# Ledger of designs, part 4: miniprotein binders against a2bj90

Target 1, 235 residues: a2bj90
Amino acid sequence: MSRSARRKTSALNTVLRVVEVFASIQGEGPFTGTYSVFVRLAGCNLRCPFCDTRYAWSLEAGKPLGVEELVEEIARYEPSLVVITGGEPLLQRHPLNSLVEGLESLGLRVQLETNGILPAPARDEQLWRVYHVVSPKDVPVRVPGAKLHPSWVDYARATGRAWFKFLVANEQHVREVAEYVAKLGIPRSRVYIMPLTPEKLDMKELLELHSRIASLAVKWRLNFSPRLHLLVQLP

## First folded at step 3 (miniprotein)

Design aA2
Fold by ESMFold2-Fast, scan of step 3:
Structure aA2 (fold): chain B 235 residues (1-235), chain A 83 residues (1-83)
Amino acid sequence: as target 1 above (235 residues)
Amino acid sequence: NPEDEKLAEELLEKALEYQLKAYEAAKKGDYETAIKYLEEAVKLLEKALELLSNPEIRKDIEQWLQLTKEIIEAYKKRLEEQK
């Protein structure tokens, strides 16, 4: 029978390399404060100098998990939001679409975190229907080879399901972000600035940095993303 | 060698460009074209590895190479399913 043949030919389309699955509170972006399950996929197409998750860069860091098995694991947490992050999740685009289909069939809300180098979803992808937080790496902290794919701006305008999140340390960074989004035609309502946190800050320093960046968000009429999980000591 | 490092950076940028073109082709169901672009990316990544001696950077490029080869195999299976 064709069951073993179909299983063999579709296995790579339904297997994801997963680094970790854990429950926490979404600390960043438009869904800040939401009880979430985080799914960290292995592999990344960038080498950011400020990357906090270098352990996820290698595909070998990820355990191969079947989509159906992963959907069942996620569902056991009963989350309000599923956050798919990595590395770069879009490097595993095909099995990721299958995962999204399974999660949507359970009525779960899905958010993808992406560096935006790979193209935005097409209308016939399951990924077209979920939320995307795009973190461009070409501004303000330039990473060689990191260029936002222009389709993300079109996707954001067409669907209202993409936001752009930028790590900023000072007002000059905010100015560069404002110029960048104006040039690309990204509405300010879809732009978040977030504190670029050095590796070790005490709580007072962390709160002061948040206050400073939040004030700049008000001044420049942009949205502010905290790093709430850092403030409340969650993973 | 600073010249080798600069050339390696250029090769890595070209590899990324081919990877992006491959994913655009794959979105259209054109896995044959996608595979060809990814095979070009593999060649560029292998050339970059010959020029670089930093073990951390080499490990990163080796993971890109492994991921690219896995995507090629996945696309080959999808191409077979289309037949």
Scores: ipSAE 0.006, ipTM 0.237, lowest interface PAE 10.7, mean pLDDT 80

Design aA3
Fold by ESMFold2-Fast, scan of step 3:
Structure aA3 (fold): chain B 235 residues (1-235), chain A 83 residues (1-83)
Amino acid sequence: as target 1 above (235 residues)
Amino acid sequence: NPEDEKLAEELLLKAVEYQAKALEAAEKGDYETAIKYLEEAVKLLEKALELLSNPEIRKEIEQFLQATKELIEMYKKRLEEQK
């Protein structure tokens, strides 16, 4: 590729709609406890009743930020992990691949949070090389229109870089998750159950819910994800 | 061809604008309008592919096109559920 063509390709993929960038501790999933910078992208293809980030639903909720500028902002935090979340980050797929390329060039570890409705990365995408936590919304708390794209199971098998995280409120939900992952052939070692937290829980109720779901994870031989940031009152 | 690359860039920007409008319509429950905006985005992305020979850029547009088509199918399902 000529240098001129390479510069033009970079320019074409330089803008993301970003809601917020902030440092915190990853509270969920396989990297729980990691010092992270969170990049929340705007836009979502679902309207989940239990969504904590409804302010990110519209693409217009995000400010246009250049990929190079965003990479520099992220690097200033010196994070152990970059968490790209949203909305649904894969709605901004092509500039997202450019962001990942920039972050990997700095040796930064990247994790994507996705609802899994859009396809998993292809082998020739930069996104193929990073970690993905997929949160299916078709089970147990069914969201209308949500369906996990089957390519995510193939991606998980091929790369070992995808995990599946399910919101659960009770044992019936855990049973439904166990049946779902068995039917799709998702290895139990790649499955996390996480407490579905109603908005009006006090601290004691929050801890009791965590305890109950963790106990169910042990009983059903699944991994447990806390919502650690809620327990320690971080964003 | 530098002129084709410039036109393709303009078409891509317009496709992104249509996707933003589609998401806004979908947020209001107007999946019929959202689908129409995404169909316009598909046409623009397909036209951009006709103008470009660079395999790296073509691949990025093909991925964007595929994602757009999948979003259309999702909104079609939502539209049927509204009946």
Scores: ipSAE 0.000, ipTM 0.159, lowest interface PAE 14.2, mean pLDDT 80

Design aA4
Fold by ESMFold2-Fast, scan of step 3:
Structure aA4 (fold): chain B 235 residues (1-235), chain A 83 residues (1-83)
Amino acid sequence: as target 1 above (235 residues)
Amino acid sequence: NPEDEKLAKELLAKALEYQFKAEEAADKGDYETAIKYLEEAVKLLEKALELLSNPEIRKRIEQLLQITKELIEWYKKELEEQK
């Protein structure tokens, strides 16, 4: 509540390190199939062995862009959804809140993709009001240092604006996810399992993997996320 | 119309109060109560929009209204799973 009395923002609060901005279809999670613009922010607090976007790990991989300039660029696409991803976008938390405020002023719907290591938004942040897809890396893939911050479960319960998306390769992974979310009190309606895709799958193999993981979602009564962009060959 | 603007601000403040009450109820797993509070917030936000002409303020309220309606649907799903 009125915590910072409108102090002048530093460059750190008005500039984001941005790797790329592009239009595509959201291929994953609860908004699968939505015409979206993707904003990939630089920097990450993890080094996942299966990471598809290693080029975004360093903050220096991003070009500095002013919040107002970025809002204008995004708006030109006239998207149904703005997907803010990275690296880990919460590493740039302060200017990210300013970006969200600008996008919301234009009536744009915003979704954040996060690994959930950093705390969930506080009620006085602009980020409190947007959608979050949290991709924990402590289960089942067990990346060192990747413990989910407990505030994300509280945020999801309080707002209904967070879902939890897990990369899975087999039924043992799905069992571990089911046990994990039950222990944390996360409802199944908030849980997605998504295929962990190796780099060198042909289209038949990719479709077979999707079918197998989708069947496990039915068996375990969890939601399924495709990687639709991979199936239709979009970025 | 200064009186309409004042009334719209009072309606918005009341809507936000209901949103905070809904969030507190949801924090406790009481989605039934949370939905009722959010439905009251929707009514107040719709009334505020009838009184406001400023396009910037209207867009912000329209976005809050959209988010509120989507949150009601998500809480309804949570409530179904509590059976």
Scores: ipSAE 0.000, ipTM 0.123, lowest interface PAE 16.8, mean pLDDT 81

Design aA5
Fold by ESMFold2-Fast, scan of step 3:
Structure aA5 (fold): chain B 235 residues (1-235), chain A 83 residues (1-83)
Amino acid sequence: as target 1 above (235 residues)
Amino acid sequence: NPEDEKLAEELLYKALEYQLKAEEAAEKGDYETAIKYLEEAVKLLEKALELLSNPEIRKMIEQLLQSTKEAIEVYKKELEEQK
């Protein structure tokens, strides 16, 4: 690519539709307990019945922010981790690669949360270099139109930078997850099961659910993800 | 119109996918393929604009459309230089 052509295509990747930016503790997955800034991007390619962030489904829910402005806003928090979530952040893939480049230039650690329907990053994307927590929606709770793109398994094996996180309510769900990951060849070391939390559990019920799912993780030799923010009452 | 907004979002997302494919092709020096993908993105963005009334989103798509057209012209020049 000529320098001129590359400069023109970079200009196309300069605006993101952003729903919210806030500081909290990462409550889920491999980086649980990390002081993080969360960037919620607008738009989603699914309509999950258990979705907690329906307000982010529409692209119109997001405010247009330039990549440079967003990088500066994120940097002001001085986070140990930048969590890019959505909606589905890969719907805004082009400007997202530019955002990742800006954040990486500041030495910031970046994690994407994705439903895994769109392809995993290619080697020449900035996104190849960051961490991904993939939440498949084809098992155990099946969402219409949801199918994990097979490139995510290849990406996880090649880079060690992807994990697969599944919402589970009972042992039957864990069995279905175990069968699914075995069939796809996903290493168990890259698999997390996480409690599917109904609305309005009291603290005792929430702790009991966490204990039950954690015990199943031990039994089935899978990793356990809490929903720590719910246990400590953070956003 | 909520139906038109959903269709416009689908068209925008598809256009963004084509732009990524175009960039990947251009990085390999395949400007013919890159131009084809960007031309598809232009068509999708123009369709999205016909369906949307929100001024802020329309402005964003108009800017993306203009930048996409400029990228096509840059790639056409690169392609001619290869001949």
Scores: ipSAE 0.000, ipTM 0.145, lowest interface PAE 13.6, mean pLDDT 80

Design aA6
Fold by ESMFold2-Fast, scan of step 3:
Structure aA6 (fold): chain B 235 residues (1-235), chain A 83 residues (1-83)
Amino acid sequence: as target 1 above (235 residues)
Amino acid sequence: NPEDEKLAEELLEKALEYQLKAYEAAEKGDYETAIKYLEEAVKLLEKALELLSNPEIRKEIEQVLQATKESIELYKKMLEEQK
């Protein structure tokens, strides 16, 4: 953050609680390999046991930033993709829509990463027009309270702008994901399985895990997401 | 009128303050407190809507209100699973 002062404005509430803004390569999902700016919003409505971003759970972890200031900061990176993540970004839904409006006005491509517990965007939201990677926490490693909102399946069918990304450790997990998406009517083409990485693996173990999960993706006819940033040691 | 718009802005700022407190309580597993704070946020959002006439702004606030109510239902489920 180059700007430290928050400016109070008479505009309606357009302040976001932001943990960090940084440039990296998108390591996951349908845009893997894209030069991106990551905007991590504070606050989360879940407490996943495998969470690698626990520092973002508290809203107090975020600094208040005006939407206009954040748009300017993001634009200076000249990114091919803006990844809005968190915690759970949809907890800050109103100012998030304003942020998306500002970014789209500059022609920037936006991807939101969400746990999908809160409803999918309505047609009249700015969020309707951006890409969404939904990471349900109902399966295979169930997190209490983590039920995917059914509107996400409808949104994915209506727009073609949502994908569903699942953390898996073994073939039983993949089976549970396959059953889950079949039950909800999610097309396999919209489904990614991604390695559930234990807290500390050496690089050979990490690559072997990627290889095993990728092989399962082929076997089960699902898409594979690496965790590329872990393999190339980027944030 | 400008006076109603200023009051609406103040109510929206207070609503966000309650939402932030709610999510902080939820982080600590205190869903009862989180629900109470979100219920206060709902009241403030509803009062702000009574003061605003601009249809575009009203629509945005209605979406925030809906999302806040969804969060209350989620936290009620989390609380039930604790018990």
Scores: ipSAE 0.000, ipTM 0.179, lowest interface PAE 11.6, mean pLDDT 80

Design aA7
Fold by ESMFold2-Fast, scan of step 3:
Structure aA7 (fold): chain B 235 residues (1-235), chain A 83 residues (1-83)
Amino acid sequence: as target 1 above (235 residues)
Amino acid sequence: NPEDEKLADELLAKAWEYQAKALEAARKGDYETAIKYLEEAVKLLEKALELLSNPEIRKEIEQYLQLTKELIEIYKKQLEEQK
């Protein structure tokens, strides 16, 4: 294949369907508290009952944006972290690799949030080099059709660039998570438990739930993820 | 009806097999094959819905059917981008 043909192929894969781009604080996972730009991609391969971003489920919810244009928009925020989320970002895998390449060329740190149903990055993908927070939906709050792709465990062991984040409501959920990660051989140091927050909680209830789940994280020797943006009322 | 529930379970299991095959084909960039497998999954999910009467189960399968149809459209766009 000629260089001209490769440039044409790359151009065809440089469009992403984007729901929103906004600056906020990363409220979850290993980078909690980081000034971030969030890029929400359209489309999702699940219909989770406790999903906060149902407006992103459809591919048609996203506006087509060129990768170069999107990189320039993100760079104007001067973020410490770029969080690529959705829906499920890996549904747009080919143009996503081009986006990651552009962002890394500017020295920007990139984190992907994924449900882990689609395979982990291969070594020849740009996505191999960035951080991934995987939110399995097969346990403890099981979503029909959800199954973590086994390649994510291999990727985490090989690179040290993946963590696994689980929504939990009670101690039984934490026990199920502990059994799940032990069975798959996921190190406890890469596991986060996070409060499963119903849509209608007041601030006192939200803080009490956070305290309870944090205490369980200590008891079970797992990492705790808050939902900090909910506590400080940011997007 | 226990007979209808058993048949629905068999159809759902087959739909999940096609979904898995579609995701593996898509991982390799073979969107044409992925679309074909997802189209078979759609037929099986629609047939399962004809046999199911429980409103909660029906709602979950309807969501899964919608998800599958949206994946087909996503993969069609990815296939267009390859051409």
Scores: ipSAE 0.000, ipTM 0.251, lowest interface PAE 10.6, mean pLDDT 81
Fold by OpenDDE base, second read of step 4:
Structure aA7 (fold): chain B 235 residues (1-235), chain A 83 residues (1-83)
Amino acid sequence: as target 1 above (235 residues)
Amino acid sequence: NPEDEKLADELLAKAWEYQAKALEAARKGDYETAIKYLEEAVKLLEKALELLSNPEIRKEIEQYLQLTKELIEIYKKQLEEQK
């Protein structure tokens, strides 16, 4: 190994490109209502037209932060959960494993938010131990380039630490989700539907949309994810 | 051109599929196969860059292209260490 290549591999394993770190309430999925520190990583492999974090798409939108420094920063918030999100966190998989190791060493619980395009964690990765909320973009929203990697279904079955959160706008989308998860053999108890907000809605429109999608969740016997942070005007 | 953007999106989609396959191969210690998949991803990313007109998107894809090339060099080194 050249000294340059060892330095590059070491730097790649210890530095994350981070857009922002902030404390808030987890507004989505199985951990809704949890006091959380959010780590928004830079870079995304998708360009979803409905993305509310488009500023995180570029790797350059993130500042390079050391894993150790980031662990210390997170720990100061005394979070009930650390939520790793961004564009797509798994694009920074190597330093992300190091981050998870550091956080778990402090007894902190970690949840990853991912689009599910990249492979699920392997048993030898630190990421194997954390919770995952997978947000497929192939169904029903059909974002170009989005395809759920099959390993996420296997990971969910093996660990019980994965949930699937689908963006839906209407009953047809909910039907497509129900058919898709049945086909993949994903237990309905692990499936969440969440309101798709393609544009900035006012509070009245947002509440109406939540009401409609929640009613569909009951009708179709699926879990409902709010966008609680939008409803309570938190980040 | 809207057609070029659509084609670029399809190329990017395939590039990410190859990246996923490469990561799966590398996890199994098959760095040779991982390198082959990343080389296909590189070709697709380069083709997508030819079609992309938005300077911001281009800059992002150039960064992903560079990261993919760096990952190939890492896996080449891992492959040499297995021999």
Scores: ipSAE 0.337, ipTM 0.694, lowest interface PAE 1.3, mean pLDDT 91

Design aA8
Fold by ESMFold2-Fast, scan of step 5:
Structure aA8 (fold): chain B 235 residues (1-235), chain A 83 residues (1-83)
Amino acid sequence: as target 1 above (235 residues)
Amino acid sequence: NPEDEKLARELLLKAAEYQVKAEEAAEKGDYETAIKYLEEAVKLLEKALELLSNPEIRKQIEQILQFTKELIEYYKKDLEEQK
């Protein structure tokens, strides 16, 4: 009886603080265009000046939700991809591994979005087996306290299941990203640059920015990520 | 002051390292050790704030400090659930 169990205990590793669950199209990274359900977890260990989801920064921002209940809610959407994001989802790593196990048992594809400050998954974690898009905040616009954990580079090489996504506004930013990934030994094939979008842009300006950053991706031989959801006006 | 900015950067990176150690301890269910590492991060963040004069950077670090204190309380709740 799952209802009775949920009412009785807040057992360690079975409760997540969830800000929101919604269906949309993945607008970013290697799975751009995929029908997805987004699970935004509460709490973040950074305070990025360009953050679009400041409402998720506090651990108090979400509802406590049992892993079993959350799996059932996600499954009702019949998604092609489950995107777990936040805040920083790895702050809730213990119950997150349980969530991933539940989702994998249903054959669902899972992608985690992380700032990469906390270590990459170990081989015995459920998280080892899913996809990761790592957004380092070391460069190009350094966020105080940000430092990519070196285990993410090892994880990417070992599994082929991690990519590194960087917000860029101009060519100087792209140059800094290229130097950073070369220094860390991150293969260019796993690197995405994505437009840093100010809130004030109209649709024409947004498209022009996408065009400029895409052209820089070609010039610097890096992958390009759009922010497709902004272009098609989805959440 | 460039010397203070360099030291502040080093303190912020050291605080981030303690955050990583706290997460590793929490992964093993060792919330007592995780809390101790986060308390060290708090001290380093407070020291970094003493060295920085840029108001925008100071505000960001104050927010990180507040979150680190919230995370300590969260792990204290996890520790209570273990008992």
Scores: ipSAE 0.103, ipTM 0.573, lowest interface PAE 5.9, mean pLDDT 84
Fold by OpenDDE base, second read of step 4:
Structure aA8 (fold): chain B 235 residues (1-235), chain A 83 residues (1-83)
Amino acid sequence: as target 1 above (235 residues)
Amino acid sequence: NPEDEKLARELLLKAAEYQVKAEEAAEKGDYETAIKYLEEAVKLLEKALELLSNPEIRKQIEQILQFTKELIEYYKKDLEEQK
C-alpha cells in the first residue's frame, strides 16, 4: 500500500454520513432519562415497517461530516451521554471507531443503538469500550432479513456493556422474547421489552399500550423500556 | 404460496449473511470482496422478490435491494480511492 493510499484510507475513516445531531433525553433502554446528544447516522440494512426514522434509511440522507468537527459539535452540548443511532450505525464502523475514540478522549460516555445484524465489536475496536443497546428485529417482529448475530451474546457476557431491547405488542411477543433469550443464554437482567408503537397512536392509546406492556414486563420478570420521548413529546 | 414465502424468507436470511460478510471484508479494507458478497446479496434479494406477493413486504425488499446497490457503489468508490 502506497503512502498515498494510506492517507486516502485515513481520510475515509474520518468522515461520517450524518442525518442529524440533536440534544434530548434518552427515552429508551437502560439509560432512560439521561440528557443525551443523539448522532443519527445515515444508511440502514433493514426496512422495518414500524421504523420511525425512515428518512435515515438512505446513505444519501446523510451529509458527510468530519469526525473531529463532529466531536467538537457534540462536546458543546455538554452531554451526560452520546447516543449513536441512525439507520444502522455499524454500517459506518470505521469512522465510527474514530468518533468513539475522539469522544472517549474527552471523557464522554457513549451508547450505540444497533439492530444486532452486524457483528459485535472486537476487542481491538474502540467500539468495544462503549455501551450497546441491541434491538433484535428477528424476534418477535420477524423483519425480513433480520437475524441477531451470535457475537452480541458473547460480547454481552464478556463485557457486561450490552443490553437487548425487544419490540413487543402483546403477551405472545413477550413469551417469544422470554423463550428466545433463554435459548440464547441472555441474562434476563439485560433484557428490555419496549412497546411496539404503530403509526398514529394518540397519547391516550400510547399510555394504554405502555401500561399493558409494563404489566407484562412485571409478569414475565423482564425490564421495561418506555418510549419516554414520545410520552413527553421530545425528539 | 406459503412455500414461496418460506423460500423467500430463507433467501432473505442468506442475503443478510452476505451483508455481514461484506461488512467484515470492508472492515479489513477488502472492498473487492465486500462488493462480491453484496452482489450475491443482490441476486438473493431479486430472487426473493420473485417469490413474494405481499405488496408491503415487496416494497421493503425493493428498498433493501436498492440500498444494497447503493452500498456496492459506495464500496466501488472506496476501492477506486485505494488504487
Scores: ipSAE 0.403, ipTM 0.783, lowest interface PAE 1.3, mean pLDDT 92
ESMFold2-Fast, scan of step 3: ipSAE 0.045; ipTM 0.507

Design aA9
Fold by ESMFold2-Fast, scan of step 3:
Structure aA9 (fold): chain B 235 residues (1-235), chain A 83 residues (1-83)
Amino acid sequence: as target 1 above (235 residues)
Amino acid sequence: NPEDEKLAKELLREAAEYQLEAREAAEKGDYETAIKYLEEAVKLLEKALELLSNPEIRKRIEQLLQYTKERIEWYKEKLEEQK
């Protein structure tokens, strides 16, 4: 076979299970307010009781898409940021590295959302070069089975491309986060606290919760992440 | 211009093929072969940049070139770890 035929054959082995692809504004974390395309991958290694995307838990919830096809679909949106989320995207690590290669070749900035249970990228992975927002679920929300892999702290220190985002409901949660990150040696500059939002808040209550958690971020000298998409009523 | 654009496109296609072969070699632990393929990709990307005038396309190719050079350094580190 020619090189082109061999490339096409290799592409058939590079498939992602994708739940949805849509344009919105990144509402959370260090890139809040950025025009983004969200790529939700199927499969998750946790079952968080507060999860808003339970439809993505099964790998079978995803449609098989080739990496080349997915890169073309994403590029049509002309995004400032590609947010790869899930489920847990690192469950599909090999084809995910291929997707990142394709996206970076187009000059697109990539951010992964991960629960941090699986190891951080190695230096020879394409994932080493992209941004990661790690959302530990062991503290303060105490999801069973959620243990942050220690390599994420090393990755954050080595690259400056990881942040840690924690769901908090009150000051006791913020105290637990502060103790947790101090014990692990995570700099406060890389820590975000974000409101744990109950399903049935009206807009006034949602804004009041944001205000309270933001005030706690100031008090504890941590970064604040809104859930901006909820405030402006976007997906 | 049309002749330069056609040649640039062909060089970029060949560079992408070398990128793919480098990935396959690296997945097998053959970092020496992966480095050779990436070095060929670097030469092709540099030649393509000499032919390209469009600032947007040039930026994307410059980014790919930098990314390729970083991959070469990572594989060199891997190769040294194997000694």
Scores: ipSAE 0.000, ipTM 0.291, lowest interface PAE 10.7, mean pLDDT 82

Design aAs1
Fold by ESMFold2-Fast, scan of step 3:
Structure aAs1 (fold): chain B 235 residues (1-235), chain A 83 residues (1-83)
Amino acid sequence: as target 1 above (235 residues)
Amino acid sequence: NPEDEKLAEELLLKALEYAFKALEAAEKGDYETAIKYLEEAVKLLEKALELLSNPEIRKEIEQALQITKELIEAYKKRLEEQK
């Protein structure tokens, strides 16, 4: 199709609840080192117990921004990559598809960060055409109630546009990740392990942790993701 | 059915309008009014589900319906605490 036509006309596809928009360097995953604009969407944490503010969190937390206004704001940064993140961006799926359509029309590359609990994009969604970094919460630090939706494995195989990123602290965590991805049929080439960083590490400790996890990635034949923004002290 | 899809879209637009009115009332501490608006949103979302056959759209509406019902219960608790 010569145009990325807007397919969804639902009332829910015109406004996004946005916590923040800022420029930085993508510090994680397959696009590490890329000049990026980060868009943090407000959203419910599907891994937490139900809270009385879930709907208010999705609708009230952050600023209500029209899709066209947000596209213009993002474009002013002239980014090489737009990173859409939040609690769970797919909770605002309909307006998110409209945002992606607007960004694609400008030739901007888009990456979504998701916990993978909600289904992967369908072929008729604009989200089908962008990159996804999925952070399953099943392993190694299990969150009760969290389960990767099986459609993400099928999406990764069909498109080559999904990777799976896991926070790890030690070799036992890496072993659990290796067993998990083998069981689900996720190729090692699509798997990243990343250091689980405690809140207060000094720079020497942070670098030593990165070195240890990178060494485990080599040993287990998995990809390594740094947390580069932490090492270079960017947001 | 294109007519059912158009009617469902109109119902979703009205549901969203009621949801925003409810949140505005709640910000002012008027939980009684907020609950009434959310109850109207619930009715509209339920009608939209009756008209729509697309499973992905239905799933999103079912999630919105669940969140709306949870918010009604939360506001009922806040209203009780005000008395």
Scores: ipSAE 0.000, ipTM 0.131, lowest interface PAE 12.6, mean pLDDT 78

